# Designs tried in a protein design chat: VHH binders against q9y6x5. Part 485

Target 1, 379 residues: q9y6x5
Amino acid sequence: LPPKLLLVSFDGFRADYLKNYEFPHLQNFIKEGVLVEHVKNVFITKTFPNHYSIVTGLYEESHGIVANSMYDAVTKKHFSDSNDKDPFWWNEAVPIWVTNQLQENRSSAAAMWPGTDVPIHDTISSYFMNYNSSVSFEERLNNITMWLNNSNPPVTFATLYWEEPDASGHKYGPEDKENMSRVLKKIDDLIGDLVQRLKMLGLWENLNVIITSDHGMTQCSQDRLINLDSCIDHSYYTLIDLSPVAAILPKINRTEVYNKLKNCSPHMNVYLKEDIPNRFYYQHNDRIQPIILVADEGWTIVLNESSQKLGDHGYDNSLPSMHPFLAAHGPAFHKGYKHSTINIVDIYPMMCHILGLKPHPNNGTFGHTKCLLVDQWCI
Short names: E, the ipSAE of ESMFold2; O, the ipSAE of OpenDDE; V2, 0.75 times the mean of E and O plus 0.25 times the DockQ between their complexes.

## First folded at step 24 (VHH)

Design un13 (framework vhh_8dlx_2; at its last fold request DockQ between E and O 0.93; V2 from the best seeds 0.88)
Fold by ESMFold2, fold request of step 25:
Structure un13 (fold): chain B 379 residues (1-379), chain A 121 residues (1-121)
Amino acid sequence: as target 1 above (379 residues)
Amino acid sequence: EVQLVESGGGVVQPGRSLRLSCAASGFTFSRYAMHWVRQAPGKGLEWIGNIYQDDETYYNPSLKSLVTISRDDSTNTLYLQMNSLRAEDTAIYYCARHIWGEARTSKFDYWGKGTLVTVSS
């Protein structure tokens, strides 16, 4: 039987939620499998970039999804969640579901994972749902399990995406114990439903399941605003992305724009593209704008307005608050093993190994994840 | 205070055209991408399209041949031109202001109250 893998993301699931809230179902999943306590994600710590990094093993500068909001000056193309389906944006990499379904007698399925409803290199996931936030987790799970059980050629790789706890984390902030406890209990119940459904359908023992996330969440406040309009006339630049990493396309001399911004706030770092710290791996793509502004944790960049967000992400990827977790269960994984950390780009070569796929060139290191796997020597 | 006010709705016969307007105030309209969204009776929200500050437009593929979005930054007004109207175009039509950098969550920070379009003989 070919190996099978289900990759699940709960958006915005901060790693330390596991320690600070109760997850009876997720903890049972972990007990019978593996846990990576912190996954160091990629900069910027936003949804589309990090979901694509998981499935390509590439830094954002290498896969080309460098933000949730992008602009190409040559073609005048804009990218956002509302208009995310142009393959132009996605074609700088090959995600694992494309590689998987090109194999003999294999197909891929997807329920809402970013990019799975786009024909990347003229190839779309074999089974997929067009993104629609109104579709329940139960319906997404029903489609995924139906495809895993009933497809010819068989589905060997499937993805499942859910918007929580990210949406609630933005709304309430991670420090709102009462609201976040309610939200996280609902998510744990969904994980319980997932495991129960897989057991009922006879999939549980032979399906590898990864439950992970793209980023965490940090608390914001109306006391921590950076007003760009106080520092620079808006006519001097085009704003491509705002907070917490602003992307600035100068309309006048770049050095002049930089000089107007460099002392705007002690809580914001201003970088010329060539001066972006090397540890971000965020420089070598034309979609990265000439100037970026990086707010300190918990600070919000605004345009002379209040902010409605009580929680946010996108900050420096060294911040523990930006880190998700990874848990996994299945025949490829040890039982009852905990690992401290991996890089999010390491997930891709691990998944390729589990599925017997040759990875494309990538930034992951297989050695970082081999202690999770039963067929590898751990040292 | 950010305000968005739709107008131009009403009863219209199938096959006809209609132009909706959205008057914006309380913010620098020319800096923001703007969206049109509709909700048919008993249905969820359906994104129609958007227009960026440089007049670049994107449309729901199912609607792209039937609609045109435009803007007039001198009057802070967003427009939706709808052609060859059908009964299924009966909906409440909303304009909405774009949020930069959000994905898979709230895409808009401000909405109008909507204007009802009814397509019937």
Scores: ipSAE 0.820, ipTM 0.924, lowest interface PAE 0.8, mean pLDDT 94
Fold by OpenDDE, fold request of step 25:
Structure un13 (fold): chain B 379 residues (1-379), chain A 121 residues (1-121)
Amino acid sequence: as target 1 above (379 residues)
Amino acid sequence: EVQLVESGGGVVQPGRSLRLSCAASGFTFSRYAMHWVRQAPGKGLEWIGNIYQDDETYYNPSLKSLVTISRDDSTNTLYLQMNSLRAEDTAIYYCARHIWGEARTSKFDYWGKGTLVTVSS
């Protein structure tokens, strides 16, 4: 039988939550599998871009999902959470579920993973749920496990997405120990439910399961605001994205806009597109706007208003607060092994290996994950 | 203070048209994308559509043929034109201000109080 892989994402699960809170179920999962303590995600550290990087192995400039809010100046199209189903935005890359279906006589399944309810390269996940935040984890899990168990051709790759603890992180801030403890306990309980369900169905021993996240969360404050209106009149530009990485579309001369913004705050870096640091791999895409503003960790860019968020993400991907974790269990993985760090793009070639797929060109390094895998040499 | 005030709701017969308005104040309206959403009795929130700063519009595919969103930046007003109304279109209709950069969380940072539309014979 072909190997099977379930990829699970808990949105906004900051890596150091594992050190600061109790996760009995997740710890048991880790004990019987592997843990990567820190996953360096891609810039910008937002939901859509990073989830797509996980399943493509590409930097954002390459797969084309460069933010949660995007604008294409040529077609005049907009992208957001409300309008994310146009294949135009996703077709610059091939996600693993498409590869899985096209390379082998196999099916893919998805419970609300970004992009899975969209036909990409004229291929949509064999089984999928339309995104609906009101659908319970249980229902998502039930569908995924049903598809994994009863599909023909068999489902060999499945994704499961959950919105927490990201939403709560935004609301409470990651430093709210009382509220976040409650939230994270619920997440651990969901992991318990997942494991129990897999065991009950006889899938646990044969299914490879990866539990990961797209980004972390940093504490924000009303005392750390950057007001763009103090630096530039709104008539001089169109805002495409705001905080913590603002995307600026000038309505006047770009240089003039840049000059008005470049010294707006000591806690914000302003880049012309061509001057964006190479380490971000965030330059070579037309969907990246002519000017971007990058706020320092914990600072919020605002438009002459306060912010309701006590936590946020999207900052420099080198910041530990932005990093998620990765845990895995199954026949492909060692037991009781912990690894320090990988890049989020490294997950893709690993998953391809597990599934026996030929990966598309990607930015991941398979060598970074070899120590996690039973069939590989660990140097 | 940011305020959104919907108006134009009421009781209407099936097949009729209705135009809703949303008056915005307390912020620079022209800088923001705006959304229409609705809440039918006993149902969840349903996204209708949005309009961006450049007047580009997007709609729920299930409603696209029945609704048109427009805006007048000179009067800080958002509009929702609804045609061929059906009983299932009965709901409280809300306008909401777009929030940048969010995904799978809150899509809006401010809402109006809503206006009730009742479609009945």
Scores: ipSAE 0.918, ipTM 0.962, lowest interface PAE 0.5, mean pLDDT 96
ESMFold2, look of step 24: ipSAE 0.766; ipTM 0.901
ESMFold2 (binder alone), look of step 24: mean pLDDT 83; pTM 0.833
OpenDDE, look of step 24: ipSAE 0.885; ipTM 0.946
ESMFold2, fold request of step 25: ipSAE 0.816, 0.792; ipTM 0.923, 0.914
ESMFold2 (binder alone), fold request of step 25: mean pLDDT 84, 83, 82; pTM 0.837, 0.832, 0.830
OpenDDE, fold request of step 25: ipSAE 0.909, 0.916; ipTM 0.958, 0.962

Design un14 (framework vhh_8dlx_2; at its last look DockQ between E and O 0.82; V2 from the best seeds 0.78)
Fold by ESMFold2, look of step 24:
Structure un14 (fold): chain B 379 residues (1-379), chain A 121 residues (1-121)
Amino acid sequence: as target 1 above (379 residues)
Amino acid sequence: EVQLVESGGGVVQPGRSLRLSCAASGFTFSRYAMHWVRQAPGKGLEWIGNIYETDETYYNPSLKSLVTISRDDSTNTLYLQMNSLRAEDTAIYYCARHIWGEARTSKFDYWGKGTLVTVSS
């Protein structure tokens, strides 16, 4: 009886892949549902921050996951992909699966969405997989569908995360048509498998499914490197994050460090924290370091080494190359409707509406997504 | 060139302790966080823990009470102390250099060749 929602992320799925590559299964999904052609994500356009923004409706400065690498000066704690499980990092916000499973007779399930294997506000997803990149999409899907079909209390909100096309986008670059075509074909097949399994289990007709992503990908090159060691001695600062948004903790006077960096490259903006552009909503959190360096699109900040990446993300969130898409299907959604753009923070209040949850305070605007929903006026 | 060389592996009996070393060269060791990772025969990679340049350490929760990571920046050496070794601790042990800003798939830009630890009676 409670409405159900499955939120799926294919990491690094750039919005314009949809028009530049063939997706027969995803296009069928879209044809019977809705498409948002561009989702404007949050700065910095990295994985952990944007996945948390989707499920909290908050800018990074407000939810506290401000990068994939972080340092908190008060507690002296570090955050990285390897050590991401301390609730300290996640507790500045309440993600939707926590709100959902605290409702009477509701559970949440998760297959590796960032944060779902962490006890946030002493609450971990009711059913979850510990993150392990070696676990196949099929196994993740099998666990999610088993939990959606067989749990008591019933699972009403589920998440499913997959690392592609992000991993391949880094390896090949988004402009490598041959390799990316092969990778994106595999992803389309996985979407076909997802839909087919939901149909076979009798879930398809009454489950709302959102397929989205956290960011896009831009082409990098060995010709577009910013060598940080050529501009400043490494002993003058602690590096908290490197590229394309470097987070710099000065060991000497901050102004002195700033002055050594400000002319390092014409392809990099250097900001004191108080000078970070307001449009980024990336200033009011202690985890944002005193100096950040923001590379231009396609430029890579390196220390004194070459870069192995041919594609990257994390750049200015106004860049179309950083934007994912959103597609959705289910009883809550129109059929055959296309929408131009939303903000990634708008997804949270929409999901709360679908699930009948009261949203926590957030930065999203329900009105931006109401045209996607059958119970709202849009014509 | 960046090099990481593990040593100190071998055959040990259950319940004993062992200290592994990783000698680092070709980079400024003191600015990098460093990691230990292991791979048991026929199994995937398992992260053991890391140590930041600030000496803060983080451990895989399943191993936390059994291992200690330390570093000596004067000798560019990373250490792994393992206590109360069990048969399931049999693995190739690698040291690896941290890279910033990556997520979901563990990413280390340089690895050692590994040192084999066999825990057997």
Scores: ipSAE 0.718, ipTM 0.883, lowest interface PAE 1.2, mean pLDDT 93
Fold by OpenDDE, look of step 24:
Structure un14 (fold): chain B 379 residues (1-379), chain A 121 residues (1-121)
Amino acid sequence: as target 1 above (379 residues)
Amino acid sequence: EVQLVESGGGVVQPGRSLRLSCAASGFTFSRYAMHWVRQAPGKGLEWIGNIYETDETYYNPSLKSLVTISRDDSTNTLYLQMNSLRAEDTAIYYCARHIWGEARTSKFDYWGKGTLVTVSS
């Protein structure tokens, strides 16, 4: 039987939640599989970019989803959560579900994973759900598992996405133990439901399952605000993205805009596009604006207003608070193995290996995940 | 204080047109993208469309042929023109202010109270 893989994302699941909260279902999942404690994600540490990095193995500058909000000055197109269905934004890379879908006797399925409801390179998953936040996890799970079980050609790769604990992290902040405990318990229960459903359908032993996330969450405060309006008049630039990484499109001379912003706050770094640190791999794309502002951890960039968020993400990808985890179970994975860290782009070549797919050129390193796999040598 | 106030709703017969307005105050309207959303009875929120500060517009594909969004920055007003109204267009219509950088969670930071549109023969 061809190998099957289900990729599950719980948005905004910070890695250290596993150490600070109880997850009986997830721990059982891990006990019978593998755990990567920390996954270094890509800069910026936002939802659309990182989810696309997982399934392409590419840095943001390479796959072209460089933020949740983007603007292309040449075509004058905008990208946001509300208008994310233009293939123009996604076609700079080939995600794994497309690669899989184009194989003989294989099909892909998706439940609301970013980019899955868009034809990319004129290909869309045979089975997918249009994004709708009102659809329950149960319904998403039911559809995914039905497709995995009964499809022809068989679904060999599937994605499942859930918005928590990200939404709650924004609302309560990651340091709110009372509320976050409640939220994380629900997440663990959903994992329990997932496992139970797979067992009931007889899929559990033969299906490879990866549970991961795109980013973490850091605590924000009204006492840690950076007001751009105090530094520069709004008529001098167009704002493309705001916090914690602002994307600035100057309406006047770029140098003048830069000079007005460079000393705006000691808690914010201002970069011309060509001066963005190499370690971010966030320079070589036209969709990156001429000036970016990067707030320090826990600081929020605002436009002369308060922020309603008590938690946020998008910061430096070297920060532990921004890191998710990865757990996996199935015939491809060891049992009871824990690994310290991988890069988020390493997931793609691993998934390709599991599925027997030839990977597109990518930034991942297959060697980083060899120890997770039963068919590989691990020194 | 940021405030959004929708108006123009009411009872209308099928096939008719209706124009909704959203009056914005408490912020620099011209620098923000704005959205229209609606909620039909017993259904979830449905995104209708948006307009950016540079007047680029985007629409829900299911509604694109029936709606037009525009703005007047001089009066801080957002508009939704709806044509050929159907019974299924009955809903509370909301205007909302765009929030940058969010995905799959809070897309908007401020909402109006909404205006009811009832399409009935």
Scores: ipSAE 0.827, ipTM 0.921, lowest interface PAE 0.6, mean pLDDT 96
ESMFold2 (binder alone), look of step 24: mean pLDDT 84; pTM 0.841

Design un15 (framework vhh_8dlx_2; at its last look DockQ between E and O 0.89; V2 from the best seeds 0.80)
Fold by ESMFold2, look of step 24:
Structure un15 (fold): chain B 379 residues (1-379), chain A 121 residues (1-121)
Amino acid sequence: as target 1 above (379 residues)
Amino acid sequence: EVQLVESGGGVVQPGRSLRLSCAASGFTFSRYAMHWVRQAPGKGLEWIGNIYETGETYYNPSLKSLVTISRDDSTNTLYLQMNSLRAEDTAIYYCARHIWGEARTSKFDYWGKGTLVTVSS
């Protein structure tokens, strides 16, 4: 039987939740496997970009999903959660499930990972669920395990996506210990259910499982608002994305728009596209707008309104609050090993190695993950 | 004081057309993309489509030939034209304001209270 891998994301799971809350099931999973305490994700630290970086090993400028909201001026196409199915947006990269199922005698399965219900390069995941947030974790898990057990050709790569703790993190903020404890306990119970289901079906010993996330969450406040309307007339630009990284398409001279914004707040950095810091790897794609605004941690960019968010993400990827974790268990992984940090783009070449796939050109470094793997010399 | 108020619902025979309106107030309507969403009895929410501030529209593929979304920025009004109505189009219809930068856990930041459309012979 070829090696099998299940990749699981709990959206918005900040790395330090592991230290600050109780996770008996996840801690047992980690104890019998490996932990990476911090995963340095890609800028901007948003859901679609980071989920696609995990499965392509590419920075956002290279895979083309540069934000949760995008606009292409040539084709007049918009991208958002409501209209994310056009392959146009996804075709600048080849995600791992496409590569996997093009191999002889292999298929892929997906329970709602971003992009898995899109025919990328005319190839859609062999088995998939169309995205629907109303579908329970239990149903997602039941479909994935059914496909792992009952498919011909066999499913060797599967994904499972869950919206929490991101949804609750936005609603309550990560510092709301009472509400977040309740939310995170429910997530730990789901992890327990996942492990128990895999054991009952005879999958646990021979399936590699990665549990990770796309980003963390930081606390917001009504005391930390940046009002764009106080700095610039809304008629001077088209807003493509708002907070915490705004994407600004000028309607008038770009330098004039920049000058109106550059002193808007000491808690916001304003970049012309060519001046975006090189460490972001966020310049070389036409989908990146001519001006971006990057709020400081915990600050919210608004349009002369209050914000209902108590937590948010999307900030500078050097911030520990934006970092998820990675835990893994299975025959490919050591038992009881902890590793400090990897880059999120390193996950892709590691997964390709586990599956015996040739990775496409990517930004990951396989050497960063060698210490997690039993078949590698750790140096 | 953002407000969204739907109107134009009611009982209609199968095969007929119906136009819903959404009156918007308390914000600069012309800056925002706007959405229509519906909920049939006992079912989850179903996205119908949206219209961006620049006029571009996107539709749920299963509804694209049935519906047309338009806007009038001079009256701050969003419209949903529905044609060839079927019994399964019976639902509460909501207008909602677009929120940038959220995905998968996204919610619209403001909703109307909805208008009921009943398609019955």
Scores: ipSAE 0.702, ipTM 0.877, lowest interface PAE 1.4, mean pLDDT 93
Fold by OpenDDE, look of step 24:
Structure un15 (fold): chain B 379 residues (1-379), chain A 121 residues (1-121)
Amino acid sequence: as target 1 above (379 residues)
Amino acid sequence: EVQLVESGGGVVQPGRSLRLSCAASGFTFSRYAMHWVRQAPGKGLEWIGNIYETGETYYNPSLKSLVTISRDDSTNTLYLQMNSLRAEDTAIYYCARHIWGEARTSKFDYWGKGTLVTVSS
């Protein structure tokens, strides 16, 4: 049988949730598979960028999805969650579902994974759902598993996306044990449903399943706000993205804007584009604005207003609070193996290996995931 | 306090046009992108379109031919022009303020109370 892979993302599942909460279904999943405890994601640590990094193996500067909100000054186009379906934004890279879809006797399926409802390089998954937050996990799961089971050509790669625990993390903050416990229990139950569904359909033993996330969550507070309006008049710049990484498009001389912002807060670093730290791999793209503001962990950048969020993400990708996890099960993976850390871009070459696909040039290192795979030497 | 107030809704016959307004107050309207969304009876929220502070507009592909969004920054007003209305366009229509950097969660930070549009023969 041709190898099959289901990639599942629970948005905003912070890695240390596994240590602090009970996940009986996920733990059973891990027990029979593998766990990577921490996945170092890409900067900025936001949803669209990191999900695209998972499926391309590229840093944000390379795949071109550099934020949840973007602006291209040349074309005057905007990117946001509401207007994310222009191939213009996605075509700087080739995601794995496109690579897979273009193979003979293979097809791809997607349930609301970022970018999957857009034709990329004139290719769209044979099966996909348009993003709709109102659609239940059950319905998404049912569609994905139906396609995995009954499609011709067979679906060999599928993606499944769910918005929790990110939404709740924003609402309650990750330190709210009562509410987050409830939310995370629901997530574990959904994992249980996933496993049960796969078993019922006879897919469990032959399907490779990866459960991961794009980023974590840090606690925010009304006591940790950075008010940009206190530092610079709004007429001097256009805001492209706000918190915790602000993207600034100056309307006046860039240097003047920079000078007004550079000392705005001791809890915010201000970078000219050319001075962005190399470790972020966040410089070499025209979609990155001339000035970037990076708030410290737990600080929120605001425009003379309060923040309604008690949790947020997007911060430095070296922060543990920003890191997700990865668990996997299936014939390609060991049983009962735990690994400490990988980079999020390492997932792509691993998935390509599992599916027998030739990877596009990427920033991942296949060697980092060899210990997870039964057909590889782990030394 | 940020406030958004929709108006212009009512009962209209199929094929007619309607223009909705959203009056904004409590913030610098001109620096924010604004959105229109609607909710039909028994259905979830549907995004209609948005307009950025610089005037660029984006629309739901299913509705693009039927709607036009505009803004008047001098009066802090957002508009939704709807043409060739159908029964399926019956819904509560909301204006909402854009929030930067969000995805798949809260796309807006403030909403109006909505205005009801009923398309009926």
Scores: ipSAE 0.833, ipTM 0.923, lowest interface PAE 0.6, mean pLDDT 96
ESMFold2 (binder alone), look of step 24: mean pLDDT 85; pTM 0.847

